# VH-VL binders against p56860: the designs that were tried, part 3

Target 1, 255 residues: p56860
Amino acid sequence: MMTAEVRTPEQGGGPLTTEPRAPRSAPGHADASAPAFGPETDPRDIIRWALAAHPDLLMPSAFNLNGVVLLDLAAQAGYRGEVVFVDTGYHFPETLATRDRLESRYPELTFVTLNAGASPDDGQTPPDLYASDPDACCAARKVDPLQRYLKEQGPSALLNARSRDQASTRADIPFVEEGGARRRVNPLAHWTREQLEAYAAEHDLPVNPLYFDGFLSIGCWPCTRAVKPGEDARAGRWAGKGKTECGLWQGENKL

## First folded at step 1 (VH-VL)

Design b6 (framework fv_barzolvolimab)
Fold by ESMFold2-Fast, scan of step 1:
Structure b6 (fold): chain C 255 residues (1-255), chain A 117 residues (1-117), chain B 107 residues (1-107)
Amino acid sequence: as target 1 above (255 residues)
Amino acid sequence: QVQLVQSGAEVKKPGASVKLSCKASGYTFTDYYINWVRQAPGKGLEWIARINPYSGRTYYNEKFKGRATLTADKSTSTAYMQLSSLRSEDTAVYFCARSYKYYFDYWGQGTTVTVSS
Amino acid sequence: DIVMTQSPSSLSASVGDRVTITCKASQDISNYVAWYQQKPGKAPKALIYYASSLQSGVPDRFTGSGSGTDFTLTISSLQPEDFADYFCQQYNSYPWTFGGGTKVEIK
C-alpha cells in the first residue's frame, strides 16, 4: 500500500516525493542468525539474506558514493523497498541532483524524502544553530525526522552503506549489528574506497560530483570540507568541532 | 532587507589582476552561498564560481580554475573575487548573487570591468 | 557541461499578447531550472525556480512548465514592464549554465 506522491514547490531537489506507505503493524523481531560472511562475500548475497530474514527492510541514504553503490547492488539483489532520504535544507545542490538521477535510474524503487522542500529559513531551527550547536542542528534536521519515520514504519532491519575504511570509528563494524530497536546490515563493510570507485565507474553510476573534488564524505554544506591527503574519509565532516559522526549512528539503541 | 552591494568599476591592462567585493546585509551572511556570474557586452550570463562563506569552501567553473580566487570575510559580511591574468575577453559586468534553495534569489548591482591597453 | 538552448533568440510582441519562450537541456535535468528577467543596465531578477514555482512577488501571468529536457516560460498577457531579456538556468549540476537569452521587444 502506498500513498499518493507529494510535490514540494520550494525544493531545489526532485519534484515528486512519494509518501510513505501506511503505517504497518510492527512484526515480531526475528532472531534469525546471519551466516558467516567474510572478505570475499558478494554484497548481493548479504542483501539477499537480509531480504529473506527481514522482508520489511528499509534503506536510509544520503546518496554518497557508498550509498549509490549500495543502491545499485540492492536493486540487483531484488530490493524493492523504500530508499529514505532526509531533506535537511542544508544539502549541496549536487546531492539533490544525485538523488534525482537515482530516482530516474531506479524506477522499481520507492524514494521517500522526509521534510521535502526544507530550507535554512523554514523555522525548523534557528538560522545559526549549525554553527553554535551542530549536534542540536543535526538532531532536529536529520536524526529526529528519520527516527520518527522509522518508529512509525517499524522495520525490523535497515540496510546501511557504511564501510570499514571510511573512518577509524567504523573500522570494526560487523556485517550484521544486533540489538537495539532493529537489526542493522552493512553489506559494504568489507569494501574499500577503491573498490567502490571502480564499481561506480564500471556501472556508470551517478556519483555526487563533489566526491571527485575531495569530498569523500558529503553531509550538509556548513559542516563539510574536502579531506587532505592521508586523512580519514570523514575527517572533512564537522571541521574544527572534534566530531566525525552525526548522532544518528551512535549507540545501537538509537534507531 | 537583503542587499548585495558591489564595488565600483575597474579599468585594467592585459595581464593585470582585479579584485571585486560584494558586501551582504539583511541576512545571516554565513547561511547562504555567494556566486559570481559575468556578462560580456551584449552577451549571456556565465557562471564563474561559488563560495560557502561559513567554511570558505569554493567550487569553480573549470574555465576559470587557476585564474579566479574566491574569498569571504565573515567579520564584514563581504565576499571577494580576484581574477588574474586578465585578457580583453574578460571585459564584462561581474555580478555576485546569493544562492537560496539552489537558484539565485538576490543579485548585486554588478561591477563593470574593462580590460584594454 | 550541460548546454541550455533557448528559442527564439528574440521576438516582437504587443501588450496583451501571450508570449512563449522555450529552453532545451542537452541532458535530463529533472526540474532544476530557473528563469530570470533582465532589464537594460540592471541585474537579473528571479521569476521561476524548480521549473514551475513562482518566486515571491512575481505576477501570476508568469508561468513555468516542463521537466527533463524541455522547459517553457509563458507570459499570459504581456504588460509594458515585461519587455526585457529572459534567461533560463540549470542548477542540476556544476557548472551552472544559462540559456543564450531571449529578447522580448515591442512590435
Scores: ipSAE 0.000, ipTM 0.412, lowest interface PAE 16.6, mean pLDDT 79

Design b7 (framework fv_barzolvolimab)
Fold by ESMFold2-Fast, scan of step 1:
Structure b7 (fold): chain C 255 residues (1-255), chain A 118 residues (1-118), chain B 107 residues (1-107)
Amino acid sequence: as target 1 above (255 residues)
Amino acid sequence: QVQLVQSGAEVKKPGASVKLSCKASGYTFTDYYINWVRQAPGKGLEWIARINPYSGRTYYNEKFKGRATLTADKSTSTAYMQLSSLRSEDTAVYFCARWGYRYAFDIWGQGTTVTVSS
Amino acid sequence: DIVMTQSPSSLSASVGDRVTITCKASQDISNYVAWYQQKPGKAPKALIYYASSLQSGVPDRFTGSGSGTDFTLTISSLQPEDFADYFCQQYNSYPWTFGGGTKVEIK
């Protein structure tokens, strides 16, 4: 049923080669090219392009301001896929309540919550790993569950809520990022915090209440604090530990 | 092996209620929505409702709202549908089905036949 | 509700034939269409998602095409195991709705 007839370079009337046809379930990345996106590009146009290029697109989210705004824009652009959240066991109650409000508001989307479980706190795993080794805690309770799910499902691309305005480490992120295990699409790369706040207010989006108390980047409660004026949005993450990025976006085989 | 196994056939009188079960195995029950779909004899498929087993949140086809009730028990990896005020038109095979990551019902129960007769 | 009009209701074909089944949505549903195969006494089996994407393990003789309102399922060279009922489904908007089905029978 898979057919492509190819004649050898030396034989016009000679033997034919039968090759499998390209899979129809996911377009090949070599044939999917990104348009030239710019500072005035509507994020919904970036999302629509991503959906056309990657039918198996997934949206991981921690339901921070950026994630909530992206989710609304994605729904407007026609996204009907999965929104994947990792329940680390250490989230603020406000974060879990925000997740619940979003599930109720966007019934057309599928909300997958990956439970990290008690495995890291069983056997020989220290019960205070978040305090002694924040990187190991992040890997075990957030990165590993998400990587296992992504390996199982095999998405060709991720829809990511990162923006250049969030931190110095994110200042140069492109709209479409190649390399690693899959393509990453950043529709909000060019949006400022002011634009995100204005959009959320205008559309009455369910933003995590902690955001208005200075928690501009919300993760697990043991490793999150309110930021000071002038600090990067992610300065409150792993305060005092010298860490600002989770392992999700690092390494040769990135998520 | 990934499976959904449904309860056995039911025969009910008009006005009665029926509660069907759908037991999941071979995957993380809370990672996927469970849907209920019915098929009347010689007819097409009709979507009834879905539940997120993680949150317990449901969404119903308006036609069945108030008559269908979906629940899920995480401890037994079992989804349930109760259908009340049964009519002869409710005679059908009822399927539970998992909504897969790749936008389709990828795993189905074997179906439960519900016959409503006087 | 979005109405999915499927045609034909039935067709007769021989092994090796090309079979075409169509599905028309009453409004724009983008690419949010899945196709299923159902054999007598069995639950449906997913073939296609997102209008044209093949489910894992499904033979590549099955092709989905179309967007917006008009969709087609094609079986390029019908095999003995392909005699079955086929259904389209939209998942753009709730309630999710199915086509009326097409029975593919031996000629």
Scores: ipSAE 0.743, ipTM 0.891, lowest interface PAE 1.4, mean pLDDT 82

Design b8 (framework fv_barzolvolimab)
Fold by ESMFold2-Fast, scan of step 1:
Structure b8 (fold): chain C 255 residues (1-255), chain A 123 residues (1-123), chain B 107 residues (1-107)
Amino acid sequence: as target 1 above (255 residues)
Amino acid sequence: QVQLVQSGAEVKKPGASVKLSCKASGYTFTDYYINWVRQAPGKGLEWIARINPYSGRTYYNEKFKGRATLTADKSTSTAYMQLSSLRSEDTAVYFCARDKYYGSGSYYPFDYWGQGTTVTVSS
Amino acid sequence: DIVMTQSPSSLSASVGDRVTITCKASQDISNYVAWYQQKPGKAPKALIYYASSLQSGVPDRFTGSGSGTDFTLTISSLQPEDFADYFCQQYNSYPWTFGGGTKVEIK
């Protein structure tokens, strides 16, 4: 059982409440086969299918551009599940401010912040682990808390904001992934960064302002740099660390 | 209504410093970046620097690093630019302008501007 | 620094004319160009962003086109209020840089 800060539709604009997260009453398991989605499929149709197949669907989000766009499309498609964010203690203040704006803009959704109020010094994780072992730091502060929560809640599927043009490691992601602990749905797999940016601008979505400073893929401040024009969007993540993908999507940690 | 209101004209001697202000109203000050752009008489536009009023984070045009200093006061919704070691070439109209925070590729450049502050550097 | 070369530096036109202004970047900037209008004694006004996207409230006679290094602002039917200076700006990389400007004046 993990403690979490939860903003529910009932709380409105008040301070977030920190509470223990109860296990799900009846974790579902669905055997619905995925339809054939294509390059012209509206992401909202993919989300509607996912909701029908997996009523227990959850959406983890780091509130990057992709996550913000997915959240808006999901809300339009009828998603009313949890939006789950992990507070690693290393987020930029701009990331936390973006989360707060999203919570205000989507009062119909439940926002869950795992390890809310985390600081770099949690008394457990070595303070310089991010410099000496970025994989261990990512596992301890992001991957492990999220995997514990997902194991506890037991969703049969996740909505993810991954798109094929974000990185070479994501170039071939399908709309629906099998294997691992649960199904992963990627409604934005076929959208380009340009389409995401145009959508966010047209709908005045609260995007992380660090994008204006060349941070095209925003993570924790110790492992993120601005990218140069023409670089892969994730080139700024884990700069100098030899890391190309978060442990969330690597073998044993695949969610 | 969104407004950016700038401080009044300044006349300075070479070697002096000047501090200009840009007061924002009609929107959430910390939701937008404030940029400083100058225009010499009869010339084009030159970008100086940008500040995030929420974090205080700045980015400077290399030509102005060490001479320009940007700050912002959240309590008064006011951005400031100090320019030091003034030369006659610094004679210009200085504008503040907000931009939208959608990301590098979805830039809505300078949707609202201040009226400009004339800075004259003469001996 | 990316250099933005704008042409022509000035042009004369009549109301109803089609006006074309070009901007050339010294390196590939994809679609990261914006266009501004400036009237004497006033601050610039945004017209176009992302090469071809029209700023809210701007008349649809203004169109932007181009990609890579070559960009164009077109005014399909010039109106009296369109006589002004026009500037392009790249925002592909810091520092932001502007074209030298184009003065659109009455023929």
Scores: ipSAE 0.005, ipTM 0.449, lowest interface PAE 11.9, mean pLDDT 79

Design b9 (framework fv_barzolvolimab)
Fold by ESMFold2-Fast, scan of step 1:
Structure b9 (fold): chain C 255 residues (1-255), chain A 118 residues (1-118), chain B 107 residues (1-107)
Amino acid sequence: as target 1 above (255 residues)
Amino acid sequence: QVQLVQSGAEVKKPGASVKLSCKASGYTFTSYWINWVRQAPGKGLEWIARINPSSGYTYYNEKFKGRATLTADKSTSTAYMQLSSLRSEDTAVYFCARGGYYYGMDVWGQGTTVTVSS
Amino acid sequence: DIVMTQSPSSLSASVGDRVTITCKASQSISSYVAWYQQKPGKAPKALIYDASSLQSGVPDRFTGSGSGTDFTLTISSLQPEDFADYFCQQYYSYPRTFGGGTKVEIK
């Protein structure tokens, strides 16, 4: 079974609420053409355009550095939609603590946590599926819960925190991506890790402390390690498995 | 394994400048902020500034802004703090410390004693 | 600036005692508090971050608690190596600020 835990603006900084959410009505699709975005475009202008074109916009987040920076910029740009996090059952405690801090810092936003199901009791023993078939494990615990929620909510577009410097597979992502189930908007496509770090420092944003321990890309604990000097930022994800993405941006499961 | 090693003691005259070094080893230097903190003899800890070694971005305590300058050299994994227009009340042990935004400072250098005497 | 008021400034204790040190922030700082131990002539050593999270390698007799404005460091059963100065620090806002320190000395 799948449950959602929701913190809404009306609850303030109180405890998480756990209840089924009714499907939301999608506002009329604006179907606006994207302006000419370029290397000097303020991400907030991209977000404002996206909100005008897609009033039903949703923001999935794993609360890594990119996600935290995007959340702050989106709140400034007037985003008041849902911030959707999938609790796979295998997150580091530091990731969950970062989520809790963001909920407290952005009381004007609705945070939705999707629960994928039970994790091992000891928190240190990966299930057989993670070891033998990481693609199937990712689908069951992250992709499937998120896709089910997105199908129910029916947003016409998603606001993503992907940037071009994160991995070779992301080097050519556009600011606005068409096709698939919905439009994807990447306001941070042109920002570097250095710009993201400077922004987070300037605004004293709650960054996952594992980031400063060398975990430049943070996922589930069974398949995430600190990166070495000169390694790709996502080299620590699914180490030894030949995998850099968890199916969210691939094939028929593309968000 | 993970350590910060600071330069040796300095004795300066009032009005002089001092430049202290902090050499990192055992971790990825560019992945962690470096803080500078001082402690006057028999007194508490006072935060001066921090630097992101990857970007060169700095945050300064207003009390030290204009006198303190932080830099970092990626090729040698070394952070520096220069303090100018020294006064007798700048006599202190100066520490560098590795830290993030919200988990505090987890690894500290051994400290550099700076004595300002006339 | 956020002012951190630490109490007591000093205390005397015996091995095996329970020691409690408090720290009060001049405004709400959520859980952005760290605790440090310092021995004479040495650099501070990190004990606690995020108000209650234990640093790697620190004995579990050290516990941190609190949220908002009131924070506590507790040593459940004082050991000989625990006689030292202790400092709280907020990292909610710039500049980062420390409490005045607590000296834990032998009775």
Scores: ipSAE 0.005, ipTM 0.422, lowest interface PAE 14.9, mean pLDDT 78

Design d1 (framework fv_dupilumab)
Fold by ESMFold2-Fast, scan of step 1:
Structure d1 (fold): chain C 255 residues (1-255), chain A 122 residues (1-122), chain B 112 residues (1-112)
Amino acid sequence: as target 1 above (255 residues)
Amino acid sequence: EVQLVESGGGLEQPGGSLRLSCAGSGFTFSSYAMTWVRQAPGKGLEWVSSISGSGGSTYYADSVKGRFTISRDNSKNTLYLQMNSLRAEDTAVYYCAKDRYYDSSGYYFDYWGQGTTVTVSS
Amino acid sequence: DIVMTQSPLSLPVTPGEPASISCRSSQSLLHSNGYNYLDWYLQKSGQSPQLLIYLGSNRASGVPDRFSGSGSGTDFTLKISRVEAEDVGFYYCMQALQTPYTFGQGTKLEIK
C-alpha cells in the first residue's frame, strides 16, 4: 500500500487548476432568437451574440485543436466565463501540458478542472473498464462528472468547439442548436481543419504536439491512435470499437 | 516576444562535421515545426530541412539528404542540425526559422534567427 | 521540384511611387482547401529575412498596409502602394505547398 498525499495546488507556483464553483441559484435565459449566421460569419460575432443572449454561458473543453482555437476567439470576443475540463485520469501528458499552458496564457478566464488529479485507479471505477466497456468508462469518468457540474451550475447555453469538418456525424450541425436542457452554440461549425491550423499557428496558440505525430483527433490514450492516410480525422478514436463520438453529445443535449 | 538564437557555426574542412543549435523562446516551442534555411555568400535563400513540432517527421533538401540530420529537444526549446560530410557548397549563413503547422500542408516562416556562419574550406 | 521565378530581378524606384514584383511557379500552388501556398519575405542588408505576406494575400503581423499580395495558381504579385526608404532590400517569394520548399531568385529593390 502506498500513501498518496493530496494537496491543494499552490497559488504561487505554475499553472493553476480551479476547483468547481458553488452552484448558482438562477442561470440566465435566452432573450433573443439566433440571427442568420453564414459561411463568412466571424466566429467572434457568433460568440458575442451568445454572450448577449446567455450571460451565464459556459465552455466545456478537452483542449484539442478546436477547443484551443475556440478559447482564443472567445477571449477576444469578451468571454470571461468558465472553461470546464474533466480530468479522466487517462489523458496523454501532452494534453495536460496543453491545459497548463492555456491556464497561464489566459489568466482572465476561470479554468475549472473536474476531478483534478484523477488516477486510473480511483477506487470507484474498475481500472480496466476502458478495455472491457469503453462507453461505461467514458460515461463514468467524463460524461457523468460534466453533466453533474452542468446541472449544478445550470447554464442556459454551452459554447462548443465542434465543426462540420470533423466527422460525417457532425456535417449538419447548426451554429445554434435548440432543445434539450440548454442551447448549444457552435461558433466553429463552418471552419475547416486548415482554417483552424492556420489560426492556431498565426496566434501562437499552444497546440497539443501529438497533432504533429499523425493524431488528427485526440482523446484519452486508451481510445486514440494515429490516423492512417485516407482515414477520417476521428478514425483514430475508439479504434476497433466502431465509435467516433463520445456520449457527451447525447442524453439531455439531444444530439 | 519570439526570439531564435543560432550557434555552432565556424570554419571546417571538406569532409568534416559541425552541429548547429537554435534556442527558441517566447512561444510554445513544441507546437510549431522548425526549419533551417541557408544563404551562400551573395546568393539567395535555400531551404535545407524542416522538422515537425513533435520531431516525428523530418524533411530534407536533396543536396543535404544523407549528410545532415535535423532534430529537436522540446524540453530545452532547442533545434539542432548535425552536418556531416561537409562540402565547399555548404558554405553559407544558416538561419533557423519558426515554421507553422507542418503536416503536409507546409505554411510559412514568421520569425527567423540572426543566422550562424558556416565556412567549408581547405 | 517546384521552380519559382521572379521578375524583375532589379527594381529601382522613386520614393513615394508604387512598386510591383512578380512571382511565377512551375506548378499550381492552389491547394484543394482553397489556399495558395505562396509567401513573400524581405531581407534588408545585413539582416535576417522577415515575413511580409503568407498564403498569397495575408499580411503578417506588424507589416504596413501599403504591402499587399495577390494572385492565384501560378502567377502572384507583391505590391507596395508607396515605396519608402526603409523598404530597400531583397524580396523573395517562396512556395510552401510541398517539400522541398523553394524560393524565387530574389528581387533587389533600391531607391533611385
Scores: ipSAE 0.000, ipTM 0.406, lowest interface PAE 16.0, mean pLDDT 77

Design d10 (framework fv_dupilumab)
Fold by ESMFold2-Fast, scan of step 1:
Parts: structure tokens; C-alpha cells; sequence
Structure d10 (fold): chain C 255 residues (1-255), chain A 118 residues (1-118), chain B 112 residues (1-112)
């Protein structure tokens, strides 16, 4: 068994002129105007703008196709902040393996795993909360741990991997969302699934293997199924429950 | 048109080996899991093995675990089943099928016959 | 392993009459999202199996509307409202809830 220490500027290599994320203390950093982004805008330009406006930017990720593509583009654009993953205890082994491959590929990034509690045992009766109350399951295992972390860290903005073609509820998301406790930046809002797949293939990115088995949006195993032909990518999430979004995105506005 | 074509079957002695192939065409092969299902003469269907679209995850029936190995070459649109330590009870028609995960097998090949003499 | 049991094993029918095949699982196939992970396949003589019904009740593309699936948990039924000569063959239910995937023993539908 090995223990790894948290990277520091002295341990992380490179010149000591490389500093940790600078604290924002001066007026104006959170008030930078968003340019008019459009269908031809390179996501890296959106990310670079976000970093300049919000040096404390954080990136939550579940390591779905969108998240993997965003992570690579963000690293190229100079993102060196935290990639925040919530370990609900109910992830597919393929999801955890994808996380491990990404941590190995992007040593310049800090990966933070938030633990939501004990994983279920192999012989355990599956918890019924996800079937009877998927909103409560999502809140307890994913939304609450992430919101607690965001409140503690206090980022002025989040970098999200949402795109307009993932679901009808996402069709009109802007590149930059105002309001609530923090800005939300969606650099991939205008990218199609086909563009994301082509990018991932061209750059040999570690995509969750379940994606190729029809799991176009991958969450916890109790709440995820393969989508049927013609369904939205997120139709497999909370199938039969009349929703395509975890309360995660709705809850951001309250903090 | 989606097509799956099996090959590599034949007659073999107990303890021998065979490698089955399944060539896919008319679809993006790497986007789909693939499965092998067999049928002994006059008997029903028995699931044998599954491989994910990327090849990362493989699953086996207990009766073949340790003897059979499922694999794929996505650059050649081909699925394989390496069959070692063959037994008389492995005698069957072997079908490959396109596997939509927890849903169904939507397209099946025509099958290839494996006979293991006693 | 989940055991799948079909009845009857032999089903002689007159063309134009209805037919029903039962499939029972040793444990519930209703899991996670409220779907039953149960499929029905038809194998005609000398042919490969073909998909008829998936997730308990959804008809596969190209399958005539005279075929229907129903049931939940451990008890499932495949119904043919008006049997036609081309429907003869073996019908198999299959669970896709957990590994190993398991099939019922098959039901032979034949003309009287």
C-alpha cells in the first residue's frame, strides 16, 4: 500500500515562480464582462476568459464524455484548478477506472474526490430511496456533498461540461449563466455529441467504456440505464421518473 | 444494412482449441457491446460471453470461465471467441449478437457450428 | 443465477386464434428505474433468433402489433392476438438484469 502527499509548488516540479491559485482581493475580478460567444467560438477561449474573470474557478465532473472533453480543453487553456468528483458509493467500476486514468493523464490538475458515505456491499439489498425518491437520493449522495464543498471553498464561478444537445432542459443554456451565489460557465454549450466523440477519438481521451454500450449519460448504477434509440442522452438518468436533471444544477442558485 | 457473419467453427477433439470470429458491417462497431450465445443440438439458448464496446469489460458464463476468452479488434470490426480446453458439452451453434446493454440483442449472425467429439 | 421458467413448452395453435406464453423469473426483474429487464426472442426453424419484445412490453422495430408483452416483477406474458403461419418456431424469454444473462427453456409454437 502507498500513500501520496498533496502536491505543493516545491514538490510539483517546475520553477518556483509558479504560484498556487491567486486569492481574489481586488474589485473587478468577478465583474469582468462576458464577450458575445457564438457557434464558432473555441471552447478554450471561453475557458481562458473564465479563468481571467474568476481565478478561483472550479470544475465539478462526473467524467462522462462531456466532462472528459472539457477537462482536456481546460488543461490546454491553462486551467490548473480543482476537478471535483462526488463518490456517491454507487458508481460503476468503469466510472472509477475512468477517473483513475484521467488523474494519471492530467498530473497538472488537482483531483478532489468527495465521499458521500459507505459503498453498498455486493450482497446488500439495493437502497430503495433511488426508486421511491430519486430527488432525495440525488440530494443526499451528490448534491449535498457538492454544495457543502462549494460553500466551504467559495468559488465565484464553476466550469461545467453541459451542452445544449444533451436534453430538452439544456437546449437553451447560455455560455455564461449569471445569478445566484456564483457564475456558471458552459464552454461546450454549442458542441454536438458528434463533435465531442470526434474530439475524444482524435486526442485518444479515456472515455468511460459504458458510453459505447449506450450509456450516453452515466451516473450511479441504481439511477442509470442505457438509452433507447431516439431518446435524449440523459433519458437513461432517472428513467421513468419524468426528469433529466439532478437537483445539483438547480441548487447552485441557492448558495 | 447491419450484418454479423460468424466463422471459425469446425470439428475438434476434447481438450482442443478453436477461435471463432464475427465480422460486423453496416454500423459503428466500437459503439456496441457484443455477445456470444450458443445453442446445443435440440436445446435452448445459452448466453456465453459479453464484451463492452471499448473492450474494457468482459463477462463470462461460469461454464466457460477460464477456458474461453472474448476479445475484439475494433479497427477490423471483428469480435473473437478463443475457445480452449474444449469439452463435448461445448458442442453447439455459436451466434454473435449486437448487445444494447441492459436492453436487448437486436441483430444476430447466422451462427457457426462447433462439434467436439467425445 | 436467475432461473427463467416458461410454460407451456409446446403450444399447438390454429392460425387466426390467439396464443399466450408465460415466463417466470426466480427473482424480480423490476430494478432501479421501474423497468423490467425481460426480453422475448423468436427463433424460426433453421434461422437465428430475432428480437420481438424488450424491457417487458416494448415492441421491437418491424415487429407486428399482434405481438404484445406484459407483466412485472416475476411474472411475464407474451401474447399473439391472431397467430399466423409464419409465427411458428421457438419463443424464448431472457433476463438482462444481471450476469449471467439467462434464457427460459423455450416454447415451441406449432400449427395444429
Amino acid sequence: as target 1 above (255 residues)
Amino acid sequence: EVQLVESGGGLEQPGGSLRLSCAGSGFTFSDYAMTWVRQAPGKGLEWVSRISGSGYSTYYADSVKGRFTISRDNSKNTLYLQMNSLRAEDTAVYYCARDRGWYYFDYWGQGTTVTVSS
Amino acid sequence: DIVMTQSPLSLPVTPGEPASISCRSSQSLLHSYGYNYLDWYLQKSGQSPQLLIYLGSYRASGVPDRFSGSGSGTDFTLKISRVEAEDVGFYYCMQALQYPYTFGQGTKLEIK
Scores: ipSAE 0.000, ipTM 0.411, lowest interface PAE 15.6, mean pLDDT 77

Design d11 (framework fv_dupilumab)
Fold by ESMFold2-Fast, scan of step 1:
Parts: structure tokens; sequence; C-alpha cells
Structure d11 (fold): chain C 255 residues (1-255), chain A 119 residues (1-119), chain B 112 residues (1-112)
């Protein structure tokens, strides 16, 4: 049985171990409605609306290109909440290096790392659960720890870095998504990969170096490869498994 | 800033025991596997032992199996190496090193602590 | 055990000149997921080892871009495009594909 564990990084130094914060209550905003967002809407305006409607807002991030762009825009818009990362034990070292650089660049934010409770690196080679049962591995190492944390914290909404340009399965995501346990806000839904890349370059954001090596979508290393010319950005995920999405945004109690 | 500080080295007779410590700071200690690497005088690097972040899994070089025990106390952010049945060939500087995110490389090293076993 | 062999063992270089160090493994370090589990460390005189290159070709944080790693399978190379005085020390390759981890015997880079 996996227990969700929370790591609060030391930002700006500090000798004391920070205790896990108490679970917060999450009163909904029953009368809050999303404005009519469109192709010209500045993502910062969407984030500002989300903060006003949901002061308990949290931001899960895997620190991919979309995630680092969203983080910068959120900080500019006044976001001062938690950035929640699930350490599955299988992340590329480049992903963790990107996380470390972001923690240093945004000391005003609280970075929370959830781990699976047990190190999957206990073997000489990675465990083969990704090869034999990628759905079970994704649920145990990523979905379950995050869902447990979200149940304990009880945010009324999440900021997500999904964009319509990432995959055919994401082509129609709305800016504000209802259903499940809480609202999901997608401020970058309308941004293209080209816009994300241009923004990151212009603002000198820490980008995962694997993007320059042909990894247009980065997940856990056992199931990620560089994309071939002409493939979708997520084609490198779960190569050979016929899978393009983790169960993170699927099921009855989705994010 | 990530820091690793070793202690516990010293002079010991063959057949004796020493316990090395490595105090970690500037990172969440329990999230990372840790290792000991040694270097005999004038010689190259030799990997000694590894322990997972949880402490569940340990690995040892054949030269130290049955004599050395790696352990950790995550509440104290401290890694240990209990060295029993010491031999002259155990004479070395012992380095504590932190794994980045897995079993494949060491991103930070301590300054080392010297163990001398008289022959 | 995987045996790691470095050459040369001694490398005198004039400052500003390029340098190359070879590392050969007794079996392939290329994992099925596409990574070479080969790292390079530098140990300067009187100092602890420090990470230079990981997973064959990735440069560690703070390492100057004059350092590069290349190779795949059993043959790997560490290159320094323009050697500086501060680069003197022992260079070690290490395989992390399987336990026990094993280091090459080390290459001493020194200024001529």
Amino acid sequence: as target 1 above (255 residues)
Amino acid sequence: EVQLVESGGGLEQPGGSLRLSCAGSGFTFSDYAMTWVRQAPGKGLEWVSRISGSGYSTYYADSVKGRFTISRDNSKNTLYLQMNSLRAEDTAVYYCAKYRSSWYYFDYWGQGTTVTVSS
Amino acid sequence: DIVMTQSPLSLPVTPGEPASISCRSSQSLLHSYGYNYLDWYLQKSGQSPQLLIYLGSYRASGVPDRFSGSGSGTDFTLKISRVEAEDVGFYYCMQALQYPYTFGQGTKLEIK
C-alpha cells in the first residue's frame, strides 16, 4: 500500500524541517462562473480570474515546457500557492534538474514533491511494471499519490498546463473544466507549441534540455523516447503500448 | 545548498571496527539513495555500498560483503557505514555521495573521511 | 563485473589545446530505453570527485561547455575543446548499468 508523502523544499534556506501543512477546507464558489475566454485572452487574465474565484487554487506540474511556461505566467499573475510535483522515482534527471532551477527562480512559490513512499530504484535495472502493466504503474506511482494529496488538501480548483496543441485527445479542452471532484483551469488551452517555445526563449525560462534532443513530450524515462520527424509530440510516451495519456485526468474522481 | 559532511574516520587495528557518518543538508534526505565510495592512497575510486531512500534496499561490493553494513536515519538526515572486521586493504578516504534521482549517477559528494587500518 | 578501461592513463596537454579521454566497457552500457549508463567524474588534487557528464553525454550543472561526452555501447569519449589550467586532475568514467558499479582506472590530465 502506497502512502502519499509530501516533501516541502527548503526555499531561501532554513535549518528547520517544515511540517506538512494541515488539510485546508475548500468552500466552493457556487455562483462563480468563467468569463467568455477566447483565442485572444491573455493566460494571465485566466489565472487572475481563477485566483479570485478559487483562493485555494493549486498547480500540479511535471515541469515540461507547458508547465514551466504556466509557472512563470502564474507567478506574474500573483499566484503564491503550491506547485505540486509527483516524484514517481522514474523521472529523467533532466526533469529533476529543471525542477531545481524553477524552485531557485521562484522563491515566492511553495514547491511540494509527493513521492510513492518506496524507491522504485531499489533494483539494478528499473522495475518492469511499466512493461507489463503501464496502467497499474501509472496509478500507483502518479495518480494515487496526487489524488490522496488533493483529497487531504481539498482545493476547489487546479491550474493545469494542458494545451489543445499537445495531442488529438486534448484538441477540445475548455479553459475551465467542470466535473469530477474539482474545477480544472487550463490557461494555456489556446497556446501553440510555437508560442510556448517563443515565450520560454524570450523570458529565459529553464527548459528541460531533453526538448533540444527531440523529446517533445517528457514523462517517466522507462516509457519515453525521442519523437520521429512528423510524429505528434506525445508519440514518444508509452512507445509500443498503444497509450497516449496517463489515467491522471480519467476516471470517476479525476483532477 | 546541498552539503554532505562525513565523520567517524580514524586509526584502527586489523579486526577492529569503525562507524562512519554522513550528515546531509539542503535537500530532502529521505527522497534520495546514498552511496559510499572509497579511494586507497594513490589509487583510483572504488564503489563500496548503496542504500535506497527508504532504507529498504542495500547493495555491497564483494570486498566488503558480510563485514560492512550501510544504514540511514532519515529523522537525523544521516547516512552510516558500520565497518567490522577491518583489514589493511580497507585503508582509504571514504566519500559519501548522493544519487540524483536513481541508481545511475552521483551529483554531490562529501569531502571524505580517512580510515587507516594498521598492518 | 563490468570492467572499465581508460586510455591514456597520463595525458600531458598544452593550455588551449584539445584533449580526449577514452573509456571502454567490457559489455554494452546501452540500456533498452536508449540511455548509456556511463558517467564521467573529475577529481582535482586534494578535492572530492565532482560530476562532469552523466548518461554518456549530458553535462552536469555548472560544468563549462568545453566539456562534452560522446559514444555508445562499449566505447565512450570525454572531450575538452580547450584545456585550461583549472582542468588538471584525475578523470574517471563509471558504469552504473549494474551492481557493483565500477570505475575506470583514471586518467591524469596535466599541463605540459
Scores: ipSAE 0.000, ipTM 0.394, lowest interface PAE 18.1, mean pLDDT 76

